Miniprotein binders against q9h3h3. Designs and how they scored, part 270

Target 1, 235 residues: q9h3h3
Amino acid sequence: EDGFTAEHLAAEAMAADMDPWLVFDARTTPATELDAWLAKYPPSQVTRYGDPGSPNSEPVGWIAVYGQGYSPNSGDVQGLQAAWEALQTSGRPITPGTLRQLAITHHVLSGKWLMHLAPGFKLDHAWAGIARAVVEGQLQVAKVSPRAKEGGRQVICVYTDDFTDRLGVLEADSAIRAAGIKCLLTYKPDVYTYLGIYRANRWHLCPTLYESRFQLGGSARGSRVLDRANNVELT
Below, E stands for the ipSAE of ESMFold2; O stands for the ipSAE of OpenDDE; V2 stands for 0.75 times the mean of E and O plus 0.25 times the DockQ between their complexes.

## First folded at step 21 (miniprotein)

Design yJ2 (at its last read DockQ between E and O 0.94; V2 from the best seeds 0.80)
Fold by ESMFold2, fold request of step 22:
Structure yJ2 (fold): chain B 235 residues (1-235), chain A 85 residues (1-85)
Amino acid sequence: as target 1 above (235 residues)
Amino acid sequence: SEYMIRWKIMMLLKFADLLLERAEELKKEGSDPEEAKELLKFVQYLLRMAIELAEKLGNEDLLKRAQELIDRAQKLLEKLRELES
């Protein structure tokens, strides 16, 4: 993925973040309404810009489900960004370790598992499974992109609170696999997004911290999980 | 917060500038004008978001910067349409 492509995708994600979202919020909506909501807004049919014949007439950036225990917490993003600027002008090396420390110091610890699926039944089925896991409390928050292009892949993001809490990250992976998802998962801490660090960045940092591959008969969680920063298997 | 809104505007402007530069490169290369037109439509989408946020903040400098970029994108889009029409 070259630098222009990564920045173009980041721009699309930012525009989506800022457009209206379709949200099922378990904190205020009975769980018995979930299946009807999922049928009304399948991600393969909700269009990014409100195309004719879609269930939405206005732009939709994301389709999301908030779990009963969801409590939004971005941390000290302003302090993080200020410290990042100071670090860059200090002449000190920029490494994954320095980014990890900045994130810890400023409590910007959230991250997400990502999966990419072609539009259609498999995407809608995977999303439904994830949404149920969120409403049932095995996951906290998830979102899925709407359809933007014919045949273009869409993304499901499943959030975790703390990328340094490996057990919590691995438990989220396990819950995703329990929903029947077998595709490749990649994990990205949110700190990279807040600092504008994408693939092919000038510091040669890898924003993907973990990779999860499904293995029949593998770990108790059904995954082989690789720590990309240290090139070691966690499972 | 005001800080986060300002940060969003700055990122939108940065992305718009990068994508606009790419569209200009595509025109110079004599590439398919449809690819450049798609980028410019998205550039204008980003810049309308930036303009809306800059108006909400009352930040005239950021508003001016967004308006300059949207004008530049519109002029390039018009030039690409002339090549086809």
Scores: ipSAE 0.802, ipTM 0.926, lowest interface PAE 0.6, mean pLDDT 90
Fold by OpenDDE base, look of step 21:
Structure yJ2 (fold): chain B 235 residues (1-235), chain A 85 residues (1-85)
Amino acid sequence: as target 1 above (235 residues)
Amino acid sequence: SEYMIRWKIMMLLKFADLLLERAEELKKEGSDPEEAKELLKFVQYLLRMAIELAEKLGNEDLLKRAQELIDRAQKLLEKLRELES
């Protein structure tokens, strides 16, 4: 993907974040209503801009499910950005380690597993599995992109509270796999997004920290997780 | 926070500018006008969001910048439509 594509995708993601969300909040809504909500707002049918005939008449950025233990904590994003600007001005080398330390210092530690799926039954089924896992407390929060252009993939994001907590990241992977998801997963910290660091950036920073590949008959986790920064298998 | 709103506006404007430049390049290259049009529609979308946020902040400079980009996008869109006619 060229730099332009990365920026375009980032712009789309930002716009989606700013648009209204369809949210199932397990903290306020009984779990028994999840199935009806899923049926009302299947991701393959919810449209990004509220097309005629879609379940939504207005633009929807994301469809999301919040678990019982979900607490939004973005950390000190402003402080992070200021420190990042200062770092760039200093001319000091910028490494993945530098970003990790910045993230820790400013408590901007959220990250997410990403999966890309074609619109349709498989996507809706995958989302239903994830949503159930969130409501059941196996995952904390997840979101899925609505249907955009014809033929475009939709993305499911499953969040973890701390990208530096390897065990937490792996547990989320396991929960995703237990939900029946078999596709490739990539894990990205949100700090990269807050700093505007996308693919093909001038610092050659890779925003993907982990990759998970489904494995039949493998480890108890049902996946192989690769640490991309160190090129080491964790599982 | 006001800071985050400003950051969002600046990012939206940045993206809009970059995508607008890309649309201009696509036009110059003789690429499919539909691709450029779709891109421009998205640019306009971003800029509308930026305007709404800038209005909330009462930031006239950001409003002006967003409006300038909208005008550029609209002009380019009109040119692309003329090419298809």
Scores: ipSAE 0.737, ipTM 0.912, lowest interface PAE 0.6, mean pLDDT 91
ESMFold2, look of step 21: ipSAE 0.754; ipTM 0.912
ESMFold2 (binder alone), look of step 21: mean pLDDT 85; pTM 0.823
ESMFold2, fold request of step 22: ipSAE 0.773, 0.777; ipTM 0.925, 0.918
ESMFold2 (binder alone), fold request of step 22: mean pLDDT 85, 85, 85; pTM 0.827, 0.828, 0.821
OpenDDE base, fold request of step 22: ipSAE 0.736, 0.729, 0.733; ipTM 0.915, 0.913, 0.914
ESMFold2, fold request of step 25: ipSAE 0.736, 0.784, 0.796; ipTM 0.920, 0.924, 0.924
ESMFold2 (binder alone), fold request of step 25: mean pLDDT 85, 85, 85; pTM 0.828, 0.824, 0.826
OpenDDE base, fold request of step 25: ipSAE 0.727, 0.729, 0.734; ipTM 0.912, 0.913, 0.914
ESMFold2, last read: ipSAE 0.766, 0.770, 0.763; ipTM 0.921, 0.922, 0.917
ESMFold2 (binder alone), last read: mean pLDDT 85, 85, 85; pTM 0.830, 0.827, 0.827
OpenDDE base, last read: ipSAE 0.726, 0.725, 0.727; ipTM 0.912, 0.911, 0.913

Design yJ3 (at its last look DockQ between E and O 0.89; V2 from the best seeds 0.77)
Fold by ESMFold2, look of step 21:
Structure yJ3 (fold): chain B 235 residues (1-235), chain A 85 residues (1-85)
Amino acid sequence: as target 1 above (235 residues)
Amino acid sequence: SEYMIRWKIMMLLRFADLLLERAEEKKKEGSDPEEAKELLKFVQYLLRMAIELAEKLGNEDLLKRAQELIDRAQKLLEKLRELES
């Protein structure tokens, strides 16, 4: 039922994408206003569907912070999806290398570091640290899910613009750690989302490209990063 | 673009169908009705989004598909509410 759970979570993410977002946009809003905004909309208190007593009266899909340099570009998603359909009918093997090449060819290069935290002070503190890193320019864009009625774990997504740029992905990991984040991080390229490829998919592809584990007394960055596609530790 | 809107509708319908089938299975298994009702509430949420997009496109085929699924979900919800009598 691991595959069903992944599809259910994907459905929830898609519904959230399509609902209104609460956004702090550093491109149009002074950095001095960030603290007040964070206090008004803590992710542990903003509710997904606008529960009574929450800061929001209507649905909120995501709470997001856009950095000064944020320049959204999804790439050629239509061409990517067409090429994917052609590949599936071609009889050629479908591998992580094949997906990487499709993403490069169609410029669908964005990806994200993910962390899952229980609702409460730890989540709100982690989000505040990430939001400050975005506004200060160490990270480009991040979002956090609002609180669900069942009180399950929430997710913070920290985006990077090119999953093939290993140095850039690792620099984002370092910036997340510098914000005091010690939990497990997983990195997923957006190409998998646009192609509907989730955990337990029929091609046995792993949508998680990297894992980052905090490590006391480790390298200068303080984390251990594993390349899950090639099973190689990057550190 | 019109392509991306159609893609979103297709994905919403795919997810709704998957979750609706799961809710039907939970009812057959005799699982806690609250779990099935929660799934169906979310199925209806997805389908309202799909209907809204299909109306914007003027795509009658996609609208009919969404409507059929929402009717099926509503029937199951009514059956689950009767079990609590």
Scores: ipSAE 0.740, ipTM 0.909, lowest interface PAE 0.7, mean pLDDT 89
Fold by OpenDDE base, look of step 21:
Structure yJ3 (fold): chain B 235 residues (1-235), chain A 85 residues (1-85)
Amino acid sequence: as target 1 above (235 residues)
Amino acid sequence: SEYMIRWKIMMLLRFADLLLERAEEKKKEGSDPEEAKELLKFVQYLLRMAIELAEKLGNEDLLKRAQELIDRAQKLLEKLRELES
């Protein structure tokens, strides 16, 4: 993917973030209603722009599930951005470590596991598994993109509170695998999004910190997780 | 926050400008007009969002910039439609 493609995808994600969300909030809605909600809004049928015949008449950016322990905290994004601008002006070298320290300093620590799936039963089933895991407290929050262009993949995002907490990141991977997900997962901190750092950026920063590959009969975790920055397997 | 709204507007405008430039390039290259049209529709979508936010802020400068980009996108879209006729 070239830099343009990365920016295009970032624009789509930003637009989706700004549009209305379909949300199941386990803090206010009984878990017993989850199945009915999933049946009402299957991701493969919910359309990005509210096409005729879809479950939604208005644009939907994301379908999301909030767990009981979910607390929205984005940290000091403004301070982060100011520090980032100052850093760029200073001419100092910018490394993944630099970004990590900025994120820590400003408490912008959220990150997410990403999986891309084709629309259809498999996607809806995967989403249902993730949604259940969220409602049951194994995961904190997840979202899935609605159906957009024909033939386009949909993405499920599973969030963790702290991308610097390796154990927490790995626990989320395990929970995803326990939900029956077998596809490739990539982990991305949100700090890169807030700073506008995408693939093929001029600083050669890789927004993907971890990759998880499903493994049959392997580790108790059911996956191999690679630290991309260090090229080391964590499992 | 007002800051975050401004940031969002600026990002939307940046993306819109970038995608608009790409659509113009696609046209010049003789690419499929449909691809450029789809891109332009998305550009217009982004700009509508930017306008809504700029209106909330009462920022006339951002509104003006967004409108300029909308006009540019519309003109390109019209040219693409003419090529298909």
Scores: ipSAE 0.714, ipTM 0.903, lowest interface PAE 0.6, mean pLDDT 91
ESMFold2 (binder alone), look of step 21: mean pLDDT 84; pTM 0.817

Design yJ4 (at its last look DockQ between E and O 0.86; V2 from the best seeds 0.77)
Fold by OpenDDE base, look of step 21:
Structure yJ4 (fold): chain B 235 residues (1-235), chain A 85 residues (1-85)
Amino acid sequence: as target 1 above (235 residues)
Amino acid sequence: SEYMIRWKIMMLLKFADLLLERAEELKKEGSDPEEAKELLQFVQYLLRMAIELAEKLGNEDLLKRAQELIDRAQKLLEKLRELES
C-alpha cells in the first residue's frame, strides 16, 4: 500500500469515528436484547452513508458493542501530541521504543485486533460471535465498520486496554479465536493513529505490533501470534 | 476538548487537501473520472465535518480554509462532469 492509500484509509477511519455510531451498551441494555439488536443492524446491511433500504437512514461510522467492564480511557492524548511534536523538533531518533515510551508516559495505551472480512453472512456471523464475547465479558469493546462501497471489505476491531500488556493482547486473541474467527488478525496500538503515523511513514514505523494466524491442532490458543517488531513468535 | 476539536479539524483539512491533490492528479493523468469524483465527494464530506467543528469553535480561519478547499473540490467536480458529457 502506497502512502496515499494509507492516508485515504486513515481519513475514512477518522470520518467514521466522527459520524454517529450504532451502539449496544451491555452496561445499560440487557444481554437478552443482543440477538434482536444484531438482527436489526447486521453489519453487512448497515450502510456507511444511510442508503435507501438500509437499516439506517443516516450515516453510521461504526457499529459497536460495549461490555460491562468497558470504561473509555484515552489517556493524555494532548500531552502525547505535544511530546511528539517536541520530539520531532529535537531531531532525536524516533523508534518503536520511543513511541512505546511516549504512550506509557501519557497513558495512551489502547490497541486493537483488526480483522478484514468481505460483506455477507460470514461477516455478520463473525460480528455476532464477537459481540456475544463482549457482552459475556470475554472482550471489553468491539466495533465493526458498516458496508461502504460494493465489494469493499469491512473491518472488525477488538480493543484491549493496554498494548504493552502482552498477556492481555494474547487473551483477546484467544477470545476472538474462541468466537470462531479464523482469519488473519493484526494488532495496532491507537497511539499511532493519534500521532498520524500510518503505513509508509517517514520514520519507517510499523503500526502493526502483532499478527495472529489461526492454527488447527496447535497450541491451546488456536493461533500463532507473531511479534512483528522483534520477529518472534509469542505463542 | 477544544484542543482535540482543533486537532480533528486540522487533520480533516490535511486529509482533504491531500485527497484533493490526488484527485487533481488523477484528472491530469486521464484516469477514470469516476474515481476522481468519488474521491472528491469524500473530500467534500471531510470538509463538511471540518466546517461543523470549526463553527463550534468559532474559528474563522479554519472555516475560511475549509471553504476554500470545498470551492476547489466543487470546481474540480464540475470540470470532471464536463469531461464526461
Scores: ipSAE 0.731, ipTM 0.910, lowest interface PAE 0.6, mean pLDDT 91
Fold by ESMFold2, look of step 21:
Structure yJ4 (fold): chain B 235 residues (1-235), chain A 85 residues (1-85)
Amino acid sequence: as target 1 above (235 residues)
Amino acid sequence: SEYMIRWKIMMLLKFADLLLERAEELKKEGSDPEEAKELLQFVQYLLRMAIELAEKLGNEDLLKRAQELIDRAQKLLEKLRELES
C-alpha cells in the first residue's frame, strides 16, 4: 500500500462522512419497508455526487442501516485526542499497546469489519444481506459507500461496540458470513481513525487488527480469523 | 463539540495540503494535467467544507489558513488551464 493512496482514501472517507447520508433506521421505520428501500437505493446505483439518472439528486456520503438497538456512543474522543497529543510530545514510544490502552482509558472501543466489492449485482446482493441482518438484530449498524467512479470498488462497514471483546467481534464475523459474504474481511478499531493513523503512517502501526477469510468446510464458523497484532489464529 | 469541529477543520486542511502538494508535484513532473486537475477539484471540495466549519466556529485563524490553501489551489488550476491554450 502507498502512503499517499491511503491518505487520499482517508480524505475521501472524511468528505463522505460530512456529506448527507441515506439512512434506514429500524428504530423508527417498520422492517416491512426495508425491501422497498433497498430496491430504491441499491449502492451500485446511488451516486456519490448525484449524477443524472441516479435515485439521488444530491450528494450522498454513505448509505446506512441502523438496527433496533443502535445507540450511538463514540466515547471520550476529545480526551483520547488530547492524550494522543501529549503522548507524541512526551518522547515516549508509540506502540500498538499504547494505542489500545488509550482507547480503553477513553472508552473509544468501537471498530468495524470492512469488505471491498466491485459495483454491480454482487455488491447490491451483499449489502441487502447485511442490511437484513442489521434489521433482524444479528448486527448493530452498517454502512456502504455509494458509487463514486466506474469500475472502482465500494466498501461495506459493519460496526461492533468493542474491539477488545473478541467474542463479539467473532459473532459479527459469523453473522456477516451467514449473510452469504465470502470475500476477505479486515477489522479496524475506530481509535485509529480518530487519531488520523492510516496504513503507511510514520509510526509503522498497522490499523488492521483482525483478518477473516472464508473457508469451505473450515472452522466451526466457516471463517479463518487471524489476530494481526499477535500473529495468532483465533479460529 | 467545539473541539471536534476544530479537529475536523484541521484534518481537512491537512488532507488538502497533502493533495495540493501532490498536484504541484505532478505539474513539475510534466504529467498529464487531468490528474492534477482532478486532485485540485477535490482539494476545493475539502476546503469548502473547512471554510464552512471555520465560519460556523468563528475561528479566523483557521478560516485564513483554509483561504490561503484555496488560493494556492486556484492559482495552480489556472496555470493548468493556460497550458491547454
Scores: ipSAE 0.738, ipTM 0.916, lowest interface PAE 0.6, mean pLDDT 89
ESMFold2 (binder alone), look of step 21: mean pLDDT 85; pTM 0.825

Design yJ5 (at its last look DockQ between E and O 0.86; V2 from the best seeds 0.76)
Fold by OpenDDE base, look of step 21:
Structure yJ5 (fold): chain B 235 residues (1-235), chain A 85 residues (1-85)
Amino acid sequence: as target 1 above (235 residues)
Amino acid sequence: SEYMIRWKIMMLLRFADLLLEKAEELKKEGSDPEEAKELLKFVQYLLRMAIEMAEKLGNEDLLKRAQELIDRAQKLLEKLRELES
């Protein structure tokens, strides 16, 4: 993907973040209502811009499920950005390690597993599995993109609180796999988004830290997780 | 926070500017006008969001910049429509 494509996708994601969300909040809504909510707002039918005949009449950026333990904490994003600007001005080398340290220092530690799926039953089924896992406390928070242009893939994002907590990242992968998801997963820290670091950036930083591939008959986790930065299998 | 809102607006404007430039390039290259039009519609979407947010913040500078970009996008869209007629 060229730099333009990365920026375009980033713009779309940002716009989606700013548009209204359809949210199931398990903190305030009984778990017994989840099935009805899923049936009302299947991701394959919810449209990004509220097309006629869709479940939504207005634009929807994301469909999300919040678990009982969900607490939004973005950390010190302002401090992070200031430090990032100072770092760029200093001319010091910028490495993945540098970004990791910045993230830790400013407590901007959230990250997410990403999966891309074609619209349809498989997507809706996958989302339902993830949503249940969130409501049941196996995952903390997840969101799925609504249907956009015809033929476009939709993305499910499953968040973890700390991308530096390898165990937590792996546990989320396991929970996703337990929910029946077999596709490729990529893990991206949010710090890259807050710093405007996308694919094909001038620092050659890769926003993807981990990849998870489903494995039949493999480890108890049902997946192989690769640390892309170190090119080491974790699982 | 107000800071985050400002940051978001600035990012929207940045993206809008970049995408607008791309749409202009597509036009110059004689690419499919539909691609450029779709891009411009998205640019306008971004800019409307930016305008709304800038108005809420009372930030006249950001509002002005957003308005300038949306005007450019509209003009380019009109030119593309003329080419299809």
Scores: ipSAE 0.722, ipTM 0.899, lowest interface PAE 0.6, mean pLDDT 91
Fold by ESMFold2, look of step 21:
Structure yJ5 (fold): chain B 235 residues (1-235), chain A 85 residues (1-85)
Amino acid sequence: as target 1 above (235 residues)
Amino acid sequence: SEYMIRWKIMMLLRFADLLLEKAEELKKEGSDPEEAKELLKFVQYLLRMAIEMAEKLGNEDLLKRAQELIDRAQKLLEKLRELES
């Protein structure tokens, strides 16, 4: 039931990856130009397919900001996928531990925090805060989906280099919260995407590794982060 | 790399095939044709991407697979339009 929805969303994400992106690259663009760029391309107004009246006339898959220290490295995806095929024919059990080891062995370690927001001023404000955090060096790279034709929720993705580096993942969560983000965050390693493992997959694997909930608890400020793989709270 | 391009084409074809099967099911069930038409519009979008990439890669087998799927999607779309009128 949920399987079709997950695969349909994966198809939309693949198509978006393949379309042109609108990118602010801090490695080649002065930080003083960021505010003008954000005003020109608010994610609530940039349309997926270039609707009339949009700031974009052509399809846009993603709106992205690359930080000064961003150095892309997807790892050995070919070797990962070959080993995955061999594993499936070997008769060995497929577990979260097995996938973690494949990702480590092949250096496919990146992952991302995800947040979902309705189109409008709140989305544009949240994105602006994240984009500034990236340009200021508190985060490395982020992207946001454009407005869909039906106007459903949009997603902001904030990437980290290594899903096994818990401190780095928690530091990214903290930087997101410092930008004023209070909604639920979920974390997904990229290895699941490269292996075609989505929610409601045939192996019953959970692609969400961590959840972060903004916690008001008395005078405390911060988030409550749950490790979904081990059912353990990290905070 | 060439491997990653080939993999992306294969994934686009897999998604297109799955969504096309869903559109065929919707027609068979007698569901509102607008949902099936929307799926077919997206299927055609995926397949045009796949065709463009397969041509640049020079992979005739993948190109043929994409052409067959886009033809099948177009035929189903025409059948849905005929039922409306």
Scores: ipSAE 0.724, ipTM 0.898, lowest interface PAE 0.8, mean pLDDT 89
ESMFold2 (binder alone), look of step 21: mean pLDDT 85; pTM 0.825

Design zA1 (at its last fold request DockQ between E and O 0.86; V2 from the best seeds 0.86)
Fold by ESMFold2, fold request of step 22:
Structure zA1 (fold): chain B 235 residues (1-235), chain A 103 residues (1-103)
Amino acid sequence: as target 1 above (235 residues)
Amino acid sequence: GSRELKREVRELILKAWLLIFKAMELANKGDVSEAIQVLREAADLFQEAAKLAQKAGDTEMAIKALEMAAMVLEWIARLLERQGKTDEAKQAKERAEQIKEKD
């Protein structure tokens, strides 16, 4: 998780990106087919490498659902990385503001709410709720890792298109909670992964911007959200 | 069998990505020359993975692995240019173009 563990998880995610994905694409597939697709490919049973007895016979990197409004745009990642390298040699201070401006300039604005669950009913039920929210238009894009090893946790990623748009990020949190999700959520912009910036970095940047905990009643958002960079409850 | 060979391909791909993230950490610490050496190893692993994927009949993975090798070499060239090592940067760019041409 911290240092080496975060690097290993990032490397596993990048390697998984290179394998085929199982995709339900609401842009081309009727919403009435979603339940059958979910039953065929529960994330607790889809295996990373196509193990015997699994629904898939070949490797699968991710299971994903694309909403009708999904428009893929990864931004200028190579330009971002080059500008980051130039910034480090410029003598200018590296702050959350300079990182944010780099992300804006190169259009690398995506980020994601993350949840980690063990294989089984809770994972499959959480995924089904998220997938329905995407197909119904409350969320844009989500993916879940397949099962890779006995006893390992899996991750559900719910993307937002602009981590600098706090209202949009909080609206996604609310939609996740409305789908019945009660576990801990953390929000991470993709820019930190593309630049290799983790919690224990020399600039004291905070790659986890928000933490969301489920709260019964009270809040309009249905959760208690902490701004991790400023240690401020947004409630 | 072929399933075991495809598994070995994925092990090489993961190892190459681990080296990429190690190189990012080194570069972020200012150890750019060491980062470049680690990136050369990552590019070599992607090329090895591509050759193994071809043997396994996994053409799509072979193409993606070669694309990654070329991207890593282009990154190496960019870092070398910043160090003023123009001839070495040119060699890395030429290797990247050779990989794309064979692709």
Scores: ipSAE 0.846, ipTM 0.933, lowest interface PAE 0.4, mean pLDDT 89
Fold by OpenDDE base, look of step 21:
Structure zA1 (fold): chain B 235 residues (1-235), chain A 103 residues (1-103)
Amino acid sequence: as target 1 above (235 residues)
Amino acid sequence: GSRELKREVRELILKAWLLIFKAMELANKGDVSEAIQVLREAADLFQEAAKLAQKAGDTEMAIKALEMAAMVLEWIARLLERQGKTDEAKQAKERAEQIKEKD
């Protein structure tokens, strides 16, 4: 693990969200232009601050691809936060079920598969596979962090609309594996980030719901998915 | 130069977000007073980032940084209201409104 705490990575992500994004939107751009776009903006060469000699002259927060079925829905994050604060004040027990209910009530249901890769050909190739899967409709939306520092890992995020839909989460894992990705994947709901719930929280809530490990010659999915909360293999 | 200022702006924004997540952790531990203090520091950093962004000619970032400062102040106000500090909460809301009116 890069020596960055989950909090540092979250802060970097939120700060990056404030900068302009390089976006390929399959809803408005022909799929035939994807290869040229990927060649123009390889994530290993796009720099966070628009360094001299990079494809971007200005700061870039994320490189993203939107699929045909992508609909941005952030839910009511402010309402979620207010309800969370009220819940803490009430002294009521806080469980994973409580967080799930809060997320449902406020429509903050997004989650993502995360993979961390070193800059270079393997990252760019992985991103190209994911981007193609998004444009082909196997995935809805994905983003990759630009190169921020020498030796720093970059993150690819593949989103699902509902972290409570276990089948949808598993289908996204299968699509990622079909795109040729063999690294470790972790699935995190966004609700945990918005509430500041990390690995060492007082409620012992695990912010990583699922872990996917590549498996050679195994199941049709090419991976083993572990439910981290229940310590149960799903595949 | 403008590039150096733009980098400094982003460093301030990153620091502000680190403080926000620290404040969330503190609030989650029940240290609401400390969380409020940390959020005040975050709001100040966003305001400073906005000023530097404006000097750099990055108007879009300046606006976004001010919006974040206002949002943090509104959060502070909600936390103060829960502590029964109604007057301090009102002051935080008024400051948030003043930031929004300057845009």
Scores: ipSAE 0.880, ipTM 0.949, lowest interface PAE 0.4, mean pLDDT 92
ESMFold2, look of step 21: ipSAE 0.811; ipTM 0.919
ESMFold2 (binder alone), look of step 21: mean pLDDT 86; pTM 0.864
ESMFold2, fold request of step 22: ipSAE 0.830, 0.795; ipTM 0.925, 0.915
ESMFold2 (binder alone), fold request of step 22: mean pLDDT 86, 86, 86; pTM 0.862, 0.862, 0.865
OpenDDE base, fold request of step 22: ipSAE 0.879, 0.876, 0.876; ipTM 0.948, 0.948, 0.948

